# Designs tried in a protein design chat: VH-VL binders against Prefoldin subunit 4 (PFD4). Part 8

Target 1, 129 residues: Prefoldin subunit 4 (PFD4), of Arabidopsis thaliana (Mouse-ear cress) (q9m4b5)
Amino acid sequence: MQQQGSKSGSEMEVTWEDQQNINIFSRLNNRVHDLDDDIKSAKEKCENLEDAGNELILADEEMVRFQIGEVFAHVPRDDVETKIEEMKEATCKSLEKLEQEKESIVTQMAALKKVLYAKFKDSINLEED
Below, E stands for the ipSAE of ESMFold2; O stands for the ipSAE of OpenDDE; V2 stands for 0.75 times the mean of E and O plus 0.25 times the DockQ between their complexes.

## First folded at step 1 (VH-VL)

Design t1 (framework fv_tislelizumab; at its last look DockQ between E and O 0.03; V2 from the best seeds 0.00; counts 0 for: pae O 11.0 > 2, placed apart)
Fold by OpenDDE, look of step 2:
Structure t1 (fold): chain C 129 residues (1-129), chain A 118 residues (1-118), chain B 107 residues (1-107)
Amino acid sequence: as target 1 above (129 residues)
Amino acid sequence: QVQLQESGPGLVKPSETLSLTCTVSGGSISSYYVHWIRQPPGKGLEWIGVIYYSGRTNYNPSLKSRVTISKDTSKNQVSLKLSSVTAADTAVYYCARGRYSSGYFDYWGQGTTVTVSS
Amino acid sequence: DIVMTQSPDSLAVSLGERATINCKSSQSVSSYVAWYQQKPGQPPKLLINWASTRESGVPDRFSGSGYGTDFTLTISSLQAEDVAVYYCQQYYSTPYTFGQGTKLEIK
């Protein structure tokens, strides 16, 4: 966050509360970036699990080739399906939580921006670097 | 008051690179988020990308592979390059100033028409 | 991408009457919504930001409301100069996206 010179030449009084709001905004902004990365990762994982599940659906074999680390094993299709479903459920729930958190943070940031820009107008820059 | 003005060739051949310039006056681009938005004839608006005051860029994923946005602080200009153009890239191109981490657009250029034709 | 869907696509309203344009987002965008007015041959003009904040110089007859996924632009008393295409836009996440536009005409 940057303070810019006043266009009107008038000095803006920065209160303690203002400074706190700016600090909170900064923290929230950083968290949003972290969440974006986490959400992206979770989405990718979820998509991969979905694809794996779909592939299993297309499989006619009762036993399927499954990679465990560097080893390929033959395991019952139903077991793999169950495992993928469990993983998918867990990943999707995690993703949902991350998205909810982001939504909450973004809402808070919006409120803070509104307040801060209302007061400081062009004297403050809350835009991302 | 901040003003933006687009400039560039009105005609581009298919497969060539579209190059536009946005000249900003009444303020410094070092303090602004400058966006590019386009509007095909008779259609809606499509966000192309943004260059942050820090020089960071963010592009629409649909255009990311073809788009480059840069700025020249000394000239107070922002540039748009769109490679491998097709007829689908025919549009009015706008540069605009963004607010709230490059969110909404409070100042717009008048727009420049670009037609992709052989 | 977040899809913004406006309704209706076109609207005819009598002078002095209320015009209402709706915008729905495919997911929650909180209050990160702006409204624009575009007249032929002109760039879009910002009317509303933060879903409900009127831009400086915009007449009082324009108002915005909504939060989350449902947003509304209202013109309380339509004037002749209000004939234009109106767009909603989300800036909650990139890529920023616009509604398809609503053409407002005088009945």
Scores: ipSAE 0.010, ipTM 0.602, lowest interface PAE 11.0, mean pLDDT 88
Fold by ESMFold2-Fast, scan of step 1:
Structure t1 (fold): chain C 129 residues (1-129), chain A 118 residues (1-118), chain B 107 residues (1-107)
Amino acid sequence: as target 1 above (129 residues)
Amino acid sequence: QVQLQESGPGLVKPSETLSLTCTVSGGSISSYYVHWIRQPPGKGLEWIGVIYYSGRTNYNPSLKSRVTISKDTSKNQVSLKLSSVTAADTAVYYCARGRYSSGYFDYWGQGTTVTVSS
Amino acid sequence: DIVMTQSPDSLAVSLGERATINCKSSQSVSSYVAWYQQKPGQPPKLLINWASTRESGVPDRFSGSGYGTDFTLTISSLQAEDVAVYYCQQYYSTPYTFGQGTKLEIK
């Protein structure tokens, strides 16, 4: 009927499961932010390696300039091509794994939002910022 | 200067399997994610699915039981097979490049028109 | 599935005037929104990605904004070649989904 010193519009029953779902959502949301950064970085590496490989094919020289640390070295073209292909394959597969992990997490977050918003409506703030 | 070009039969009979090919030039499909999107006459866009670098695929759940996307990296081609077609599958079919798993499409093919009728 | 809803369905704007198209997602998609322009007989053309990043070669008059559930595409000064259907798309979660489209016409 009445409450001390304040007016409440709505009462919500927050169970242990509800709190765990909120905590899980928060952890998943933080992981998605980290994954977005990793995905952007890996994407840029994939693009750079693909471009480097294509440029090397057009160079038509047996020895090419390759940067090692702060210096350029002249190395056999076949060695550089092999290295670029290996790095490209590894980086692009890594990118795909990051994307798969993100898809899984986003799917879990969507499921948690449906459960929590169905019960609590606008009383819960499940922001992803 | 990546270009994508769809090709297919144009006309498919109900209950048959639709087979489309996307040929990519100016870049290797081994480093790109290729998506299929369709657009029925006078309607909006529907994402069908994607094939990733590894050959892993992901399909729209509404089409998953009927769709297969595959690739042949030696030919730089991606194919789409859609089984048990009906008139509702009549659409322009596009292949498009995803920017390294970002899920937006920077290069599109011109589209190939598929009509399902008997 | 995430539903993308555009408003208005159609918009008539005078040459040189500002055109604004809105896109709302049924749940937060962060900044994972792209905008496309489609002219009759052509495939869609990417204009904006990551809600506000303009694609190379796209005129400065096109801009995108928004975050979470509410997104806007703005054409600051409409030109005749801008007559087209515009689509928003979320890529936060599969299946990737598009808005229903907004037809932009000259007033």
Scores: ipSAE 0.015, ipTM 0.540, lowest interface PAE 6.9, mean pLDDT 82
Fold by ESMFold2, look of step 2:
Structure t1 (fold): chain C 129 residues (1-129), chain A 118 residues (1-118), chain B 107 residues (1-107)
Amino acid sequence: as target 1 above (129 residues)
Amino acid sequence: QVQLQESGPGLVKPSETLSLTCTVSGGSISSYYVHWIRQPPGKGLEWIGVIYYSGRTNYNPSLKSRVTISKDTSKNQVSLKLSSVTAADTAVYYCARGRYSSGYFDYWGQGTTVTVSS
Amino acid sequence: DIVMTQSPDSLAVSLGERATINCKSSQSVSSYVAWYQQKPGQPPKLLINWASTRESGVPDRFSGSGYGTDFTLTISSLQAEDVAVYYCQQYYSTPYTFGQGTKLEIK
């Protein structure tokens, strides 16, 4: 898709600024794809941690099995609750930052599309298919 | 600009199924979680449940046996069904967006009033 | 279920004065607290997320604080337009729960 965008500029007078905008769009598009992968993984982790916290409340037992690295250990319920709380906060806040970055990038890409399509019209294709 | 709009019948008979639809515009439901919240007349807010981007659901235990939330990504819609309704289910029903996939709600629909009456 | 208890249930404050609303959870919810404003005939409006982060477009006079079990919403200089019911909400663990609400009026 980036390849098509670069070649399409030849039918109109292409400025250095136009080349910079095309290059920026390509970099942002690649970043969005990387972010989508990271966001998908982080969403699943946040959902799993929420489920784990709910299971702990329902279990109402003094000692629980808890995964530490590659092994399970029997630890007090309160210690597991604390660990889950820490993991939830870290993971969910990190996910929020990733989603915020994606929102910003998508906005920038939309602005670039308007500029590039206004000048080059049918000579470029910036769409995902 | 993201907008949410609830739709469905305003009057439902006891023992029947309440069915509502939330239509999202200005954004994709695959980017955030859609929740259902209700507010009985003159009372506080009660979270009903959520559907995650994966299609998994999580429901308020108080309603779990009677609630189904589903989505149609192609129509950008989320549906709520609540079976075996009673007068206690009379409320304003909201759909809301969890911003950044978090459980706090930055956009709410206008709400739709559902009355359960003989 | 995590119970969110607000105090007071209602509050009358003079225009331009400070209003303080408290919210206490029945167990730790870390920073997973949001605050909402609801005016008659309207859906709730998000004011604060993550206990203390102001939402975009919310006036600077609104602030939130707290961690763990005790949370506070403060309106530093009450305006006539701030007459509403205010709710705290935890989103630490499902079911997500709201406080019973605090009705804020101009004295």
Scores: ipSAE 0.227, ipTM 0.719, lowest interface PAE 4.3, mean pLDDT 85
ESMFold2 (binder alone), look of step 2: mean pLDDT 92; pTM 0.947

Design t10 (framework fv_tislelizumab)
Fold by ESMFold2-Fast, scan of step 1:
Structure t10 (fold): chain C 129 residues (1-129), chain A 119 residues (1-119), chain B 107 residues (1-107)
Amino acid sequence: as target 1 above (129 residues)
Amino acid sequence: QVQLQESGPGLVKPSETLSLTCTVSGGSVSSYYVHWIRQPPGKGLEWIGVIHYSGSTNYNPSLKSRVTISKDTSKNQVSLKLSSVTAADTAVYYCARGVGATRFYFDPWGQGTTVTVSS
Amino acid sequence: DIVMTQSPDSLAVSLGERATINCKSSQSVSTNVAWYQQKPGQPPKLLINLASTRESGVPDRFSGSGYGTDFTLTISSLQAEDVAVYYCQQYYNSPRTFGQGTKLEIK
């Protein structure tokens, strides 16, 4: 079905469009909140991995302590350096993609907000919560 | 923007010590991991060793009894010394900056300096 | 030591055609593989790190893939400037080791 969520005649013409835009804004706003949490977590992880990599520069130990979740182990330094590089590359790229997604969504929300406020002015409030 | 340039004697006699210098420009040697890598004529690449910004070194086990890497921060230079050379040590010698979280893949590389071990 | 073995030793490919170079490690190296391009009289140039991450400024026609022990460098449409020797390198374990190189020539 190309129409998908169809509405009755007059609602489709006048109120359906406005209701659709409000619903879209709400869904995008919820996604931005989820995305902000993911971005914060990814940024912290990226920064922590960079710090861990820098700390290895100062260490002359052949074996180092490495944490994966709740587990700690003593492993060869080369293995830890390898794991840190893998995790940092993956996490920093994930962070970039999340930030790009947020920018796209915020742009869409701004466009929707402009349309809705132009029509409804003070009778509508499109805010985070 | 950072560049590395190797220099050395070109010709070394068997049993002598090979001494090479890597000059860093566009950045400080005290901020980088600097590696030495060599390439014998018509053959592949062999990693020799690295010096950390702290001065700590790590060497290829096949060469560790003969190799010493050091740095002079006042001259912004890293040096390689390889003792008791033989014809097998004939190669182009490169210095390179270690990059990535581990600092163990290489960008940029110096232009390379040719060393021939011959009587 | 981890031994890196490339195949083929040499490859001739027509301009505009796909070139594929393989690299096998004697032990698992996860994704810790870099690829370099070396032209005559020049130092190696970093193309790819972490098996598949293209370096800034490297043309889109270059791509890397693989995990564990089997890795591939692909040039989707060969250009004259791509004539070079290509090397894979593992940085998973010390000492860091390179493949023997694959010489790429125009057919």
Scores: ipSAE 0.000, ipTM 0.518, lowest interface PAE 13.8, mean pLDDT 80

Design t11 (framework fv_tislelizumab)
Fold by ESMFold2-Fast, scan of step 1:
Structure t11 (fold): chain C 129 residues (1-129), chain A 120 residues (1-120), chain B 107 residues (1-107)
Amino acid sequence: as target 1 above (129 residues)
Amino acid sequence: QVQLQESGPGLVKPSETLSLTCTVSGDSISSYYVHWIRQPPGKGLEWIGVIYYRGSTNYNPSLKSRVTISKDTSKNQVSLKLSSVTAADTAVYYCAKTFGYSLYYGMDVWGQGTTVTVSS
Amino acid sequence: DIVMTQSPDSLAVSLGERATINCKSSQSVSSFVAWYQQKPGQPPKLLINWASTLESGVPDRFSGSGYGTDFTLTISSLQAEDVAVYYCQQFYSIPWTFGQGTKLEIK
């Protein structure tokens, strides 16, 4: 025997729990926007490191100039290749983690939408803009 | 454009060392990441390892103690040596390069494959 | 090691119909997935790079989708020349690993 509380019989009344779900959705939506910016930045960095690695392959120079921040160094080409590969690996792993976080948040937002739209239908607007 | 071609002995006795060569034409091997992949008869694909354009290597941990990949840039060749072979090493062996000049891509150019049978 | 599992192991599809092959990774691989086609006596041929990027020269009836742990290769309208074994592969983490393969045949 289980007596269901009126989870479904709200008659379009906004409850405390509904307001919390709406607030959570809003906060997740804001995080997705921040995350999209981070993902875009990480992709650009990954592509730039890819290009730098390819340029190094095609240049065929024994010693190259490498800049880390405002510091310049002349290093063996193999060391520069290793550094670029390390940075590319780190950036691609970072990108993957950001994309995993976005996937998790989008999944949670979809679940919240189903709950809220089932109750309110078109009387509620959950904007992802 | 770029072509890869494997060559090897065909037959190898158990406990011996298998030596295979991948010859690259159409471009320098110094431009590419070259991988070795094998496929036992009627089975799927197993990644063996990769040699980076600058000569660094990375191997499948399950094969690492027996595998050496090296290259000779003057001959434009990549070599695979697999020691202490058994019947389980019977397979078609492929060399392949990743797309473009980068490691993190699918393998866009493959050799035709060379068949290796380990038998007495 | 990351394990790639394909489903189904084999399928038969009528000419002109949609074929769908699934690939699941034991851990998230982001979009670091490639798809290959292999015909008897031939090496694998790269079809899809980065989960959804169609390779040059591959017919546009082929498409890839997915992210994280679940990936799909779709052939929108099967042709006779599409009979082959299809493999997914992750290049996210060493060792690189392939799915067991899906054999596609004409019904």
Scores: ipSAE 0.000, ipTM 0.525, lowest interface PAE 13.9, mean pLDDT 81

Design t2 (framework fv_tislelizumab)
Fold by ESMFold2-Fast, scan of step 1:
Structure t2 (fold): chain C 129 residues (1-129), chain A 121 residues (1-121), chain B 107 residues (1-107)
Amino acid sequence: as target 1 above (129 residues)
Amino acid sequence: QVQLQESGPGLVKPSETLSLTCTVSGGSISNYYVHWIRQPPGKGLEWIGVIYTSGSTNYNPSLKSRVTISKDTSKNQVSLKLSSVTAADTAVYYCARVYYGSGKSYYMDVWGQGTTVTVSS
Amino acid sequence: DIVMTQSPDSLAVSLGERATINCKSSQSVSNDVAWYQQKPGQPPKLLINYASTRESGVPDRFSGSGYGTDFTLTISSLQAEDVAVYYCQQYYRTPLTFGQGTKLEIK
């Protein structure tokens, strides 16, 4: 990106707009850290439900023991399959939303970083994932 | 790097029980499904069964009355027992894994080298 | 029990030419099909999963396609090291079942 405008001097000045961009970058970076934790948790849950569903397809029993967290029950296989599919859809859709939000934020951070580094070069340090 | 290695007696007499062991290195059997597959001389592949991460099992209906698959996580081993063997059970026996992960399936990405079992008097 | 049928049972293809192996299931298996390569004295090696996804480390000359009941493995330019028996496998339902195998040889 190119810096535009007419300014002179040997040292760069931080404008109000520059400060806003730095503040936005910091907020987005903090949000990405929070999202990474949420995504990791949602991924593990989605994987566990997918695995439970796959085990059920390979099982040959009409009644199965079902465990989510500390809950144990003997239920008909078809009921367990339906429950797993419902939970999987809900959890995997949540994962998709979190991943989409992260993609949006990372794209915004990349754009802000490009603008800020074009102006400040080595004079600014931006932390990111 | 995960490796699977089968071991067994080589020769088994008709009517006896065949016992095979699959030893896993470079990973924990708690993290994946382990399948047993066999291949008679000059023939194709036949799925025997699977043991899941939970310890539950599922067997090929053609073998279900004779087959038992079990695991010992402390030894990182999976065992196959096949009772009342006949000449038709002569084959190379493989163990293979499916890694437990997002988007995974029952395809087998890592196979042992196989162990030959001959049923003969 | 889902039956997997391969065609042909064997084929000979010249080096550098295209090889095509077909696999048909007795009922729809979605895209839950894997392809394996087996060389003499060796265990099968996974080439393709989900009908068309190439396993890591497998050369790009190998490709898979298909959905439902009809599946194809293609080798775009046969190399000497590709001489082997190839198996398709469905993992849509238990029992898991394999095709009978296709033996690929050079002309």
Scores: ipSAE 0.000, ipTM 0.512, lowest interface PAE 15.0, mean pLDDT 80

Design t3 (framework fv_tislelizumab)
Fold by ESMFold2-Fast, scan of step 1:
Structure t3 (fold): chain C 129 residues (1-129), chain A 119 residues (1-119), chain B 107 residues (1-107)
Amino acid sequence: as target 1 above (129 residues)
Amino acid sequence: QVQLQESGPGLVKPSETLSLTCTVSGGSFSGYYVHWIRQPPGKGLEWIGVIYHSGSTNYNPSLKSRVTISKDTSKNQVSLKLSSVTAADTAVYYCAKLGYRYDFWFDPWGQGTTVTVSS
Amino acid sequence: DIVMTQSPDSLAVSLGERATINCKSSQSVSSNVAWYQQKPGQPPKLLINAASTRESGVPDRFSGSGYGTDFTLTISSLQAEDVAVYYCHQYYSSPWTFGQGTKLEIK
């Protein structure tokens, strides 16, 4: 006879494929955290370079004080302007790549969540924090 | 540190079953995925299959009909059996572990064992 | 199956020069790509995971980049010990697949 209301018998047993999907999700989640830090840093740097470039446009001095990391220097304005433009281009290109990678990972995580929650529902918690 | 070491007969005749063993030392393979990968002479790497701590397996579809991966927890060994071998199965066979939980790249690898299918 | 194709098949680079190895997947694998270095008589050694994350102990001259279908391994300043065959590996979808390998030699 059929047993009533039974939820045993491996209904919620984690298969190898399920474990692989969980592992992929956790790895991607860790990568997103690293990317968020890198993106934040790159955005801050890009904004600082844009501000520095705008300040140079308004300045009349031939020699300017320039800081990269922990180094200060007095250099010709034209050299500083060129350097800022080069660094801005590099930083913006880097930021674009990081943002594209994050978008790809977030999309993959959403797909994995859909698959895992369809099977496990509230029995599994996939945290993005 | 965990180490993996493959062992096998070295020479297997066509149509026979190849049997290889991966021995895990410096720890248990409990909670590990253990993978088998092979490399024919002068060629690239081919994934064969995996066994998880639960005993569940997943195989490369191209080899699935001929491959069995199993484990013996009492001996800390993972075994690979490949039936009906031909010259095309001549390769260096590696076992490899995933790093930690949530890793999907291979680290560490065993040193590899050479299998020649001949005569 | 996802097919991984590397280019070039072989590459000769002078000491101190930049070496670039490309890997293309037949369909999107997101960032699920690892790179391995293999020297004669040795098993492959993991260099890069998740397309761009360098493994601890791997020199800073090695870097990885890419997403979707196009991936690159770069060695910024080739050293003698870098002579090896390099493989890309996708772990996005089973079965796991590798590129055919790129042989790196000194010019």
Scores: ipSAE 0.000, ipTM 0.466, lowest interface PAE 20.7, mean pLDDT 78

